# Designs tried in a protein design chat: VHH binders against c4kar8. Part 109

Target 1, 263 residues: c4kar8
Amino acid sequence: MAELSTPSPASPAPLDGGRGDELEKFTLRGARQILQLLQDLITHRGLITAHTGGGHSFMTAVLKVDEERGRVVLDPSPDPQANRRALAAPRLTCVTQLDGIRIQFPLVGLGEGQDKGRPALFAPLPAEMLRLQRREFYRLQVPLAHELSCLLKAEDLARKPVEVSARVIDIGAGGVAVVVPTGAAEFVIGGTLPACRLALPDGEPIELDLEVRNLNRQTQRNGTEQLRVGLRFAALPRAADTRIQRYIFKTERALNAKARGGL
Below, E stands for the ipSAE of ESMFold2; O stands for the ipSAE of OpenDDE; V2 stands for 0.75 times the mean of E and O plus 0.25 times the DockQ between their complexes.

## First folded at step 8 (VHH)

Design k30 (framework vhh_7pa5_2)
Fold by ESMFold2-Fast, scan of step 8:
Structure k30 (fold): chain B 263 residues (1-263), chain A 125 residues (1-125)
Amino acid sequence: as target 1 above (263 residues)
Amino acid sequence: QVQLVESGGGMVQPGGSLRLSCAASGFTFSSYAMSWVRRAPGKGPEWVSTISGSGGSTSYADSVKGRFTISRDNAKNTLYLQMNSLKPEDTALYYCAKESEFYGTEFYDVPFDYWGQGTQVTVSS
C-alpha cells in the first residue's frame, strides 16, 4: 500500500488545453458544485474519456468521491498499457456528456491502489470543471460527398515549408477538424498556420489563419494511422464568417430534410 | 429527449447465449453509429462493438470477435448484440451508446454523448 510521488505544479493546469479565458463563465469552481457534478456523473454512470496526451486516451468512470481525502476514485482501463500511460502523464483531461451538456475537467497527480479489494486509480479533486451547452460548441460533421478540404501551410519535420491538402471532417463557428495524411507535415499545439485556404462548395477558397488546438492519432480499419488536427480560426473576416455559417446552416437543413423523409 | 433502454441480460452458464436489445428514442436513429460498451467492477468500461448508421460496417473488440454479432433494425429504432459461447469473463453491465455530436476543434473528442442504464450479464455455473 504505497502512494507514488506526484509532480508539484507551479500553476493551475489549463482546463481546456490552454483556452481558459473565454470559457470562464462556464467554469465551476465552487467546492459544492464540483462535488455535486461528480456525484451526478456517478449517478448517471457517466462514461468518461480520459486523454493522457500524445493522442492517447482510455475509457473510465468515477467510482466514488472521497471527500475526507479530497480525491476521486476512477475505474482503471482493461488495457495495462493505457494505465501506465495515464500514471506517467502530467495531466489527464477528462471529457463526458450529461443530459446534452459537455463536461470537461483536469486531473493532476494520478495514483493507483485498491478500492474494496479491486484495482482503482485516484487523483485529487479537480479545482475546476467546465460545463458547456451543446449548441454553444456545435460542430457539423461534414458529409463525405461535399469533399470539403483545407489547404494547410505547414512545415515538415525539418521546418521546411510544405502545403498539405487536408480533408475537413467537422466545422463550426470557431474552427475545423481535419485529417492529415501520416508524415505529410508536423504540427505543434499552439502553433499558427498562416494563409491556409478553406474550400467551400460555393465560391472561391477562403484564406484563413489557423491555430493548432489539438492532435489525435486514429488507426483506420485497414491499420493505417491518420492524424486528426483541430484548428481554431485565429483571424476570421466577417465575410468569411458569414460564408462558413451559411454553409453550416444550409447543410444542417439538408440533413434534417433527409432525416424527415420518413415523417 | 434522448433515451436508450437496454434489455435481454440475465444469468447464463458458460457456453450459453444471450441476445441484448437497446430501444432508442429522441433522435434520428439511422443517422448515428451505435456501440455496445461493458463495465465489470474494477476493470472500467470496455468498448465491445460498433455498427454504422446504415448497418453496412461493423467492428469488434478482439476479446469478442467470432462470438458476438452486432446488428440493428432502423425501422424499429433497435440495436442488438447476439452473444454466443459466453465465458465467465464476459460478466459485466452492458451499455448501449450513441455516437457523439461533439467532435470540436477546441476540445477533445467525446466518442459517445448518450448511453443507457445498462443490462446485467452474469456468466457462471
Scores: ipSAE 0.230, ipTM 0.675, lowest interface PAE 4.6, mean pLDDT 80

Design k31 (framework vhh_7pa5_2)
Fold by ESMFold2-Fast, scan of step 8:
Structure k31 (fold): chain B 263 residues (1-263), chain A 125 residues (1-125)
Amino acid sequence: as target 1 above (263 residues)
Amino acid sequence: QVQLVESGGGMVQPGGSLRLSCAASGFTFSSYAMSWVRRAPGKGPEWVSTISGSGGSTSYADSVKGRFTISRDNAKNTLYLQMNSLKPEDTALYYCAKESEFYGTEFYDQPFDYWGQGTQVTVSS
């Protein structure tokens, strides 16, 4: 890898329960809340990706919640090998979405049985479920080859207007993280940068108001300091939101295809 | 709010045909790939077909290649699945699914962020 990308401090860790206290406030532990959320997944016929470890996963769905026996019933995979991996796994990590909200929960003690005479998988009710209500937690690491930039309208140390072209290192539904040379401009957490311009590969730059959310001074491998700035989209027009989401989607799909054997 | 409403399911005999429709609203339809996913009794969900946002690219599961055709009308925000030469093993609940905005990352492994209520297809003599 020519350069290492370090995750931005502006982007809270999205999924792992061991990463940051930000996930704790989105974790449901009440039995009634867990039952209600599982029932919502059934009502919306939510599709679930169940991760069995070792890079293996399969698509499933909650068939029912058996409250009397304290368990969930899941559709088995049509692939018998996937079911064997699931039964052998110490833990399933189940990932799904409900109205764009990411939901994640563990299942431990997976067993095999039958539901209405059909094969089914079952596990005790999860003790916790993660419900991430904020799309801004996800961040696409921007490929260096894309040379994505944002023209920031900021102030220097004397509070005079300056324009700084900053490289975008990550981007999400709620904002971007950029890098600037130390001393290029003054940033104040909570400050607004009006009429900045985000350049995406296709089309005209998008004019955006950005709010400074965090600052992190980093030392590069060559010993030079740079400033990482986390910026929230203060007001995002629908057309701009659509273009940003389209860029994220296309880039992730291309990266996923490359990882799965593109090149 | 995002809504996906499937229709066109029903009962047919082997060798018959059905056309499924999915009416989409609440998002920029042409900006997202759309898929059909089915869930048969006693089997887990199976991906059936995907079409790109522009309609310029399609893909199919091996089990349906040559028999099913996915298409879309971006002016009407509608997804279609033309199903020909139906077999008993095609019996399933068929879902219209919207490609996730974040698909393919370790942080967002779910390929679909919205799906419909499903429409039942039963192939039986």
Scores: ipSAE 0.000, ipTM 0.220, lowest interface PAE 14.2, mean pLDDT 78

Design k32 (framework vhh_7pa5_2)
Fold by ESMFold2-Fast, scan of step 8:
Structure k32 (fold): chain B 263 residues (1-263), chain A 125 residues (1-125)
Amino acid sequence: as target 1 above (263 residues)
Amino acid sequence: QVQLVESGGGMVQPGGSLRLSCAASGFTFSSYAMSWVRRAPGKGPEWVSTISGSGGSTSYADSVKGRFTISRDNAKNTLYLQMNSLKPEDTALYYCAKESEFYGTEFYDSPFDVWGQGTQVTVSS
């Protein structure tokens, strides 16, 4: 029965959880800019989480950049198995931060050797690096228990006004993603939904103008379709921005505290 | 601006003691768990200890359990690591680290948001 698990050929893989399209404008491709960013990580002693795929990762750091040989030198893991997984992987995805800015880059062709008589990992310089401010692009996955909703002011197929209560599935500084039944309303990418109301647990609903950015139809296990709508905050008063950020940080801290069990 | 500044490192004999300090600024210190992470020359970073925001819960790596004590003074925004019965294998650069608000999400996979500059501890005869 193993043939039931045969993968479909030429299936496209998502990039960074489906955020690939929005990340291109934050991608550094200039050799000098890449060298400077790597040097900044060395200067600030930035710790890097290196992902080898399959849920495996280890902590490392850039020890130096060898410009003449076009390579980076990395601290090996104290766990020999982590180093073996890294060397066997087709690529590493390296994630770090610098003053709240997420930095992410691939390393391909990892090797092992020595630097100044000490064990080290080596890789060619990355061709690109992502430099992303976490607060602008971070999206909190909204817990189902919070029952967060947004009342959308939209139009039906006949262009008549309708109100749709949509479940909020993620929220960030720049917008929300909501789920609606297919056919509940018409959405057009770039269209504006005025005077929508976002209900947070504490206080009055926040009145917002939302811009439709993305549409994605999803088929549920029961065969019904739902529409995932990505919505940008077209204009956000400072008080509303503060309330949304407070909700995000408070919820994330609670989730992290629950997961880490009072370390 | 979030800033962490470590101090208190130095050279000691095996069996000696040191107390490390980390001065924190730019965030509500008592709202975040804090950790010590170390890096020996030629080795990757190793987590050493964590203390909860209130100071009510602590945890330690097996290699230091019983010898090191983590503590904090929330009135002074300062984290401490008391290191006793030091061994040559404790020789490393010691970093102060702040809990990540985003760890375990699709966006950020590191458990730590900010690391300090580090303070060097050398244990030799």
Scores: ipSAE 0.000, ipTM 0.193, lowest interface PAE 13.6, mean pLDDT 77

Design k33 (framework vhh_7pa5_2)
Fold by ESMFold2-Fast, scan of step 8:
Structure k33 (fold): chain B 263 residues (1-263), chain A 125 residues (1-125)
Amino acid sequence: as target 1 above (263 residues)
Amino acid sequence: QVQLVESGGGMVQPGGSLRLSCAASGFTFSSYAMSWVRRAPGKGPEWVSTISGSGGSTSYADSVKGRFTISRDNAKNTLYLQMNSLKPEDTALYYCAKESEFYGTEFYDSPFDLWGQGTQVTVSS
């Protein structure tokens, strides 16, 4: 109606894009909640990994929140190349933890300057912050000797049903990551794979519905190309959740014992 | 230079149609899934649709299913969104987004690693 303020440029929110409804309940959008969470990161000296794209990241921390100017002040990297990559990036994806809870947020429009006579990076306050339990992001790297596999029910390029036996490379409370040969099937982020079968070392395979969360093409050291697929568990029964958690716990303890000179 | 540029937004009456385009450059377009994501005033981002690199698979949010069609022309490095039977609740800034190469690793939880500036769609009488 009346001119009250200049509209701010629209900030993209890449963190829950593709699954907005699923992550919405964990997303903070209130200005006061965002300010409080950023202040909590300062108070608890939370270290932040800032991802600049292309597999590059650096460690930073929130030095202060400037409410009057609507911006956050960050500690720059001691590596000048990391700072140059950050300033050139269209977006930083910031990942941290507070009391075991995973926190993730985008920063757009990064600049550099001085704070109290010391070098600093500046960015507008994020429009949203994701706050999720660490348990949902904890991933066990699966030992090759366990030969963990998941039979995927997918479609080929001609939309015909195919079954792909995929090797499980990591597993957590919320899902698995698998590797498949390039071209074995078509995967679409947000697509559902019904009635897949997860094989654990002990007992019958677990039948479950999986949602495609992410895709990552990787070239192995031998030159072989593979597709890594991140898959979310859709509505696990309690018995299945218990079996998966038991496998994770037992494997972690065995790996920790081996690292300390035991098996 | 790696970039996405959206176009085709504008004002339209309820029941009308619009076609959005996204021009991609600086990466091998056919190797990546592409998505449309929207942000309505006062709301968080909502995923709208995704298409696989080959164009063989598509998926849609329930709110747009049957009304919107995603497509791509890999020879022209262009992504499209055909929007039919538009409703006032479709009013939003529409973003083109590229599949993240590193999403789902310990430190990459975003499904997208490249976004455009967005194109505004306003549905009003």
Scores: ipSAE 0.000, ipTM 0.130, lowest interface PAE 14.7, mean pLDDT 77

Design k34 (framework vhh_7pa5_2; at its last look DockQ between E and O 0.37; V2 from the best seeds 0.00; counts 0 for: pae E 2.6 > 2)
Fold by ESMFold2-Fast, scan of step 8:
Structure k34 (fold): chain B 263 residues (1-263), chain A 125 residues (1-125)
Amino acid sequence: as target 1 above (263 residues)
Amino acid sequence: QVQLVESGGGMVQPGGSLRLSCAASGFTFSSYAMSWVRRAPGKGPEWVSTISGSGGSTSYADSVKGRFTISRDNAKNTLYLQMNSLKPEDTALYYCAKESEFYGTEIYDSPFDYWGQGTQVTVSS
């Protein structure tokens, strides 16, 4: 139904582990569409990451769709402990990709058995699947001329607060990648940088919290070392999301126009 | 458009060697860690090895450590897996996989966002 209530202890968890009102437009609930996507995952040998909770996950794949019994059959993990965690979990959250399309779905009521004499996991067919086009995880390469920057609030080697102005090299719906001089600050994967400020051309800086996701050292042509930091938007207000999307679309359109016009 | 194309698989006797290659395109290859993942009949996907974007760090599954060597050539956008002392239990479809971009505010993500079609390795005795 169209009615949504706050989840009770007896209610299924939302697709994103919270309330996914923004994700409803990307949610598939048709049985035929769900069956087709699962079959496509078989055809394309899709690798699936199954999250069992508590920060644990394992890799699996769809072996078959059993329409008669209304269930999906999955490869078990080669790690027996991962299988035990999966069977004990009240819910699995499965994430995969199909030709640039991000697919996510829940599985509840996981059991174990055999398929053609081989160990297998099975679960009822999911009632919903999230299907996100490449745009949702697309990253725009930021033109150097835009001088896009993010003021990061971090710590130095002595755990003293520092502010670092970092150049934004790419930006997407989920985050930004920035470059900083080596040694400007210390970053730890999984750490949160609160109250950072993202400067876009069309207004006041956007204040947001960023989570460090990855770190890569890169050598520039002139021999200087730069640190590339991947940052996830830990919490993104709707107004900020709208401004970021508007910047991405406007910049893409301008770049496409230049390519066509030779400007 | 990200594309990963594996090659170098085949049939080999126990104790033999194979070298797998993965040609990458559509992304800045040197900026992402790359992995090999395998899937054998009756088993789920098993992570085999990972190499950092620079090639400065590598890691291996216990089952292949000391026998397999992962490497990359960033100038050629190519990932390699040198497989020595092959065993029947190494028989599997071997996939090249790209490190995932961070995505959204969701708590769920995948370690990989793209992989190839795979190359078949069969170790027969």
Scores: ipSAE 0.525, ipTM 0.825, lowest interface PAE 2.2, mean pLDDT 81
Fold by OpenDDE, look of step 9:
Structure k34 (fold): chain B 263 residues (1-263), chain A 125 residues (1-125)
Amino acid sequence: as target 1 above (263 residues)
Amino acid sequence: QVQLVESGGGMVQPGGSLRLSCAASGFTFSSYAMSWVRRAPGKGPEWVSTISGSGGSTSYADSVKGRFTISRDNAKNTLYLQMNSLKPEDTALYYCAKESEFYGTEIYDSPFDYWGQGTQVTVSS
């Protein structure tokens, strides 16, 4: 009597499979393509923002691509502290644009040295480069007059639940960017904020789950530090999506009308 | 298509003055903050100054504060940088940059989404 081994229930395919697949089509992995794109960045004198983690970043540029050694040469930051952070970081996330296309690529194994007698940063060539067209990631800058806000359910440093009212600074089909007061909560990239509430001008707040995707610390002119948090809509009901799209469309139209001298 | 074209760079002696211009096209100029960024040899890009879309607010790097003045003419879609009391340390390629519309949800942010090819400023005795 051969015991029919009941097939172990197929682990549900991670729901994230679809978005990963969508990004794959925009990801360059070919060595020649990567080299060409990096060379193009040099030719166009591309300004690159290199993120070191923890909301820290510095501006750099590609100085040289060394194909023989398989490395990229970058400008160091004028800020020694930024360079220290960069060298200590396990990974740099570099963001730039070329011909209106947003480009993102990782660098790992950063080192310092000299190129032609000048200080430089060195890293192995990136294994992949992501090219994103603007249309796919359009973000509406929210007019200040709209006072769009998002109630975030987060945790403080002690992991105590806290609610933070955050101003929405931009909104798109995929998420929102918000400004959070410094110290109001702790955010972790990849973390989920459940049961948040997005307040739109046209009705009741939308309850939604948000995923932290980006953190950016900015010092304001008054010397106060603000945290910008990029949040993805993790689970957006269709009705909510429709409302968000409607808001974006209406607002864009109004802004364009104003720009044309119509109000 | 967004275009930014810098001009006004050149060679000046220490203590001299220059006025940079940036002609903008392809977007609603008055709706966006604009910045100047400079890149000196052997140094990474450095933020110099920013002006709001309306021109009502300005900010400066400490290194240029009191010497440089950012301004804009929205009717002409032009950004300016008046540079006075120039120093050898100001030698750099100066970029006009548009502030980014995207603060990134799924991707990391960049403060700028467009910039020009730059204009060279050389301060030498």
Scores: ipSAE 0.778, ipTM 0.915, lowest interface PAE 0.7, mean pLDDT 86
Fold by ESMFold2, look of step 9:
Structure k34 (fold): chain B 263 residues (1-263), chain A 125 residues (1-125)
Amino acid sequence: as target 1 above (263 residues)
Amino acid sequence: QVQLVESGGGMVQPGGSLRLSCAASGFTFSSYAMSWVRRAPGKGPEWVSTISGSGGSTSYADSVKGRFTISRDNAKNTLYLQMNSLKPEDTALYYCAKESEFYGTEIYDSPFDYWGQGTQVTVSS
């Protein structure tokens, strides 16, 4: 299968991008750094998802780096349609992980050819690569027992203020995902929800501004509908960031201890 | 932290059977869909099969339907692939792969965030 659909109890969040300024700290632009990272992907047999646009993607891997010609060599897809889309795309966005670090890089000018008598895809070396530590992209699945909630200060369809208490289903350094009853408020992708309150178990709720990044409708087992809302933290103060990271660290340690010593 | 260790590969004659196992640790296994992905010599990665976190839903590539069965034991944190009626074209390195976690701040998804080093399956006379 060229498409990489993963069965899941819930639809994945719609694709959102971070702002370029927020990602600059994690961007590698040095030729030596880029070559080494690509070589690490080869060594670790990295599984790469190459996005071709229009919601299409295929799996690939880096076969080698041709430093002399300034090219990266990729496996073609077994699906001829995926290869056709890749060759027609103005840009491939490649995503993978290496030891819990998210790696993302663009390839432009993709071509087809042969590498030692075998079909292969070729592209110039990327001019930059994103290397995002787990802390910057990771989302902890919140245990139900923690009962995390976020009070959203939103608006209804009549643009009147409404407060919605939303259950937090995952949390990371950059944001949360919550669930609310369908129709509880109007949410607009790109919209800002000021002065929301995130309730963590240790202390007073955190006041923070949230930005709506994605929306997904879901039907629960009992037939009721709910809305999954992906929310990004805007301008998170250091004290709030520290509390969130501490919660994530402690919860993950507790979950890992249960998994390792459970029986 | 997350660890996925595949085993059960080997050399088998055409028509034979093998059972692959994947031991998982470092995450709540039952919360994530799991997949098998294979990479044949000289070919790119190919998705083989996926099973939901609960085990209630499975899917297969057309090339393996009716011959392969994916299963999981959530009490043992183990993923399985029963491979029957093996053909030479099933020769590949088989990876166990974990469903990726994504949220909000990422424009591009990847279906997997961790995988093992793989176990080799060779089907030959």
Scores: ipSAE 0.406, ipTM 0.770, lowest interface PAE 2.6, mean pLDDT 82
ESMFold2 (binder alone), look of step 9: mean pLDDT 81; pTM 0.800

Design k35 (framework vhh_7pa5_2)
Fold by ESMFold2-Fast, scan of step 8:
Formats: C-alpha cells, structure tokens, sequence
Structure k35 (fold): chain B 263 residues (1-263), chain A 125 residues (1-125)
C-alpha cells in the first residue's frame, strides 16, 4: 500500500522550502486580469477539470462571464451526481491548460439555475487565479520503486575524473534533482557535467550534458547526510526530450489512474 | 506550438454516419494518448473515447460503445472517429484532445493539455 503525496508544481521554489516569489509572480489578483483570463478560456473553448474534493472531479467549461453580477457561468456535468457533489462542496478547484500554461482557480458559493433556458452552474468570480507554465516549474517526484538513476561524470576533490551513480528524486522538462553521498564528488554551482547518463526504466540510458544549478544538504531518518544536487539539461536533443516527457506523463498517468479509474 | 485541427463534421440524419479527423502537429504524436470530447450547451463536456499512443488500447463512453470507433494513423499524425448509427443526442461540438504531459501530478490536474477548435456535428431529421 503506497501512500502517494500529490506534488506541487510550484513547490518548493528552487531548493528553497518557503513560498517562492516565482509562484507569487504567476498569481493574478487584479479584477481585469481575472476577467481577461476567463474570457480567454471562453475564446479558446477551454476544457476545465473541476475538482470537488474526495477524489471527485468533472469536466466543464466557462459559458460566459457576467461582469455586472460578478459571476461565471459553467456547463453542468451530464452526470447529476457530479453536479450534486459540486453544489455540496465548500470549494471547487478548477484546472485547465492553454498552450502549456497551467491555469488554476477556486470557485466558492456554487449554485445552479438556468442560462437562456438551459441548465447552468453559477459561481462568484474568483479572487485569484494561478497562471503557471508547467514546463518551467513542474517536477515529478520519482517513485522509489522506479530506481531511477543518473551516472554523473564529475571530478573529485583532486580534480580527477570520477563516476557517481546518483538516485534521481525528481525530474522535469528542464532537469533532474539527484541525491549523492556526501564527499562522492565536487560540485560547483554553474559547473557543467558532460556526457552523464540518465537511466529511465524503459530503454537505453540517455546521454546528457548537465549544469549544476543548486546544492542542498538533507538528513535521512537514520542520521546519514546526503547532498541533493539540482541539475539543468544544458542541451537536450528532441528524441531525449520526448523520452523524458513520455516517462513523466506515463508515470503521472499511472499514479492518477489509481485514483480516478481511467479516462 | 502544439496544434490540433478537427474536420469532418456536418449535418446528418438519424442513423447516418460521419468520420471525424484531427490533424496533429508540434509534438511526437505516437507518444501520447488521444481523446475525443464533445460539448453540447447545457450538457457539459462529455468524454467520448481514448486511444493509446500505439493504437493498441481503446476505451469508449457507454453512450457510444458499439457505434463509434476511434483510430489513429501515426505515420500521418492523424486521429479519427468513425461515427455510425448517429442519434440526435450525438449533436455536439467534437474536440480532439491531447493527453496532458503532467496529468495526475496532483489531484487538481487536467487530463488534457491541448484541444482543437472543435468540429460541429448536428444530427437532425
């Protein structure tokens, strides 16, 4: 029985455990910005997943924004039970994507009624909306069972070449975070590690040039210290990018399938 | 840079057939599951069908099982939906949707990250 924590795409800020200024920069609180983003969702016919809590969600779309009454009008679910769950929920969390940009916003005080004679759901305009580019900030927390590793080509303290097999703890479109034993190699922020080999569960290792971006010390439960190294993909061929994205997607889809029972 | 362009919609009588197409570009088509989703005003978006990246696995909504067939041609980067025995209840805007690269990363994620403008299907007598 594996307990799975849902990773936050914006947390932590680059190896900083506090609320990142980066996340705050992507939070919209201006009334006109919120209205414009909601109109963009209408214009692009954006499909929205509305989460009602308890692992339940349904697909919806913004039908219109009623500026005068300060509310949004949403398509109800074809499933009456989903609509009942939504109306009973203290908060709806709406998630959508436009051109790789994640858009997320809460709706509180959901009601039902009619719009031009058709069933509709109504909610006050959200006070804030998150607009976050997933490719820049998202990191998949690698399941322990995957035993994902990266063979690092680094230098020891005497500047002699050394190979270190490091466990990959998270992976994203732009890089990986790995854990190495303290003293296994010398890492310098901004330094390049050429010809490293990323081993995915499926297929041959991917050869990559990695740039050291972050260093952080972590203490294991047994008291052993490990060094967490954040590594950026310095140059990524399209084939390698595709394999990494496919691994991320396939892994997250498998984790999500346990909760939702498929599409 | 991902583009999905649907075509093949139109007006048809009950019991008729239509074949929808979706031309995909800007991503490695064979690496992603693809779906058809439909939306009629007042009914909300309804998932219709999904096909795996290889084409080896398909799934369908109960409302369309036995009548619709999803398929893909990975050499042409094209998704298809063959619609047979059409009913008035099938009237909707049909979207081609790409499975999200990051779906399931958290409970609040969307199953789709890109969809097209849609193609209108109208079933009337």
Amino acid sequence: as target 1 above (263 residues)
Amino acid sequence: QVQLVESGGGMVQPGGSLRLSCAASGFTFSSYAMSWVRRAPGKGPEWVSTISGSGGSTSYADSVKGRFTISRDNAKNTLYLQMNSLKPEDTALYYCAKESEFYGTEMYDSPFDYWGQGTQVTVSS
Scores: ipSAE 0.011, ipTM 0.512, lowest interface PAE 8.9, mean pLDDT 78

Design k36 (framework vhh_7pa5_2)
Fold by ESMFold2-Fast, scan of step 8:
Structure k36 (fold): chain B 263 residues (1-263), chain A 125 residues (1-125)
Amino acid sequence: as target 1 above (263 residues)
Amino acid sequence: QVQLVESGGGMVQPGGSLRLSCAASGFTFSSYAMSWVRRAPGKGPEWVSTISGSGGSTSYADSVKGRFTISRDNAKNTLYLQMNSLKPEDTALYYCAKESEFYGKDFYDSPFDYWGQGTQVTVSS
């Protein structure tokens, strides 16, 4: 039985947007679409995490869009040091959610002033906004009963090849998260694991190249550490993509039936 | 359809107490950490407290430690915030927020993916 610590919302990892060419189809550049999304964030009172670099971030919200001056008005942080970091940053990366859709946009040229007599931050309107639909970014929590595993081809501390069978804890269109014992292999963010094998029910294992995106250490109930590794599909053949999406869909339907069903 | 509906706000004098509730629906409540976030007049959002999906782990902002208690009832899909020894500085709109599906697990890292409309807490004499 594993007992894991709750992650702190005050310490998000630095953003990684993936390869720019892979995200182009999810990028909005139309002025009307951008203005509509910003207005939706105002209407919803959306919580925005603004990343200032160096692992630092703060919470903000859009107060208004000033179309005449071509700028967005934001709430400052209650932490003066966070505001100073934001004003010194060459770029903010803002991330939020709206109706299950991930929204990300850059702000450059941040300034400070007042709006209606209250402190405010100002920036030019973003020229682009990233919008990821649920199908593209949704992560299914894998049921323990499915015994989903991924055979990782990695390296140990001496750079010698090792194979590690890791349990898949979540899966999406873009990748998987797995759990490995601490010390089983070395992982470097941005590193590639070639020819890994993902075992799905009802078929042969899928051979995949995986890129390490994030690492999270968790302490089990017995005091041992496990490493959660977030892995991106570096290149996913259409047949493999179809199988993964079918597994996600079928499993989500079954879980929804159990959660909401009168069965 | 994820919905979070806050209640229990109101006006109270300094030193008073309030209990906030958040009714959750549209997701497996016990599988996600839940947080309270507040937004004061003329200030940005401030994280207040988080509770793990099981309820076994809690954390608090330094400004509220010893005064506020977060709890949850997974059988009722409800999150609570017990606020004691309230101060004028606690005046804010209080939001219930759900842990992001992808926090710390993929290339998009935002701690929250859903939040409610908020419930207003006003502390004044």
Scores: ipSAE 0.288, ipTM 0.700, lowest interface PAE 3.7, mean pLDDT 80

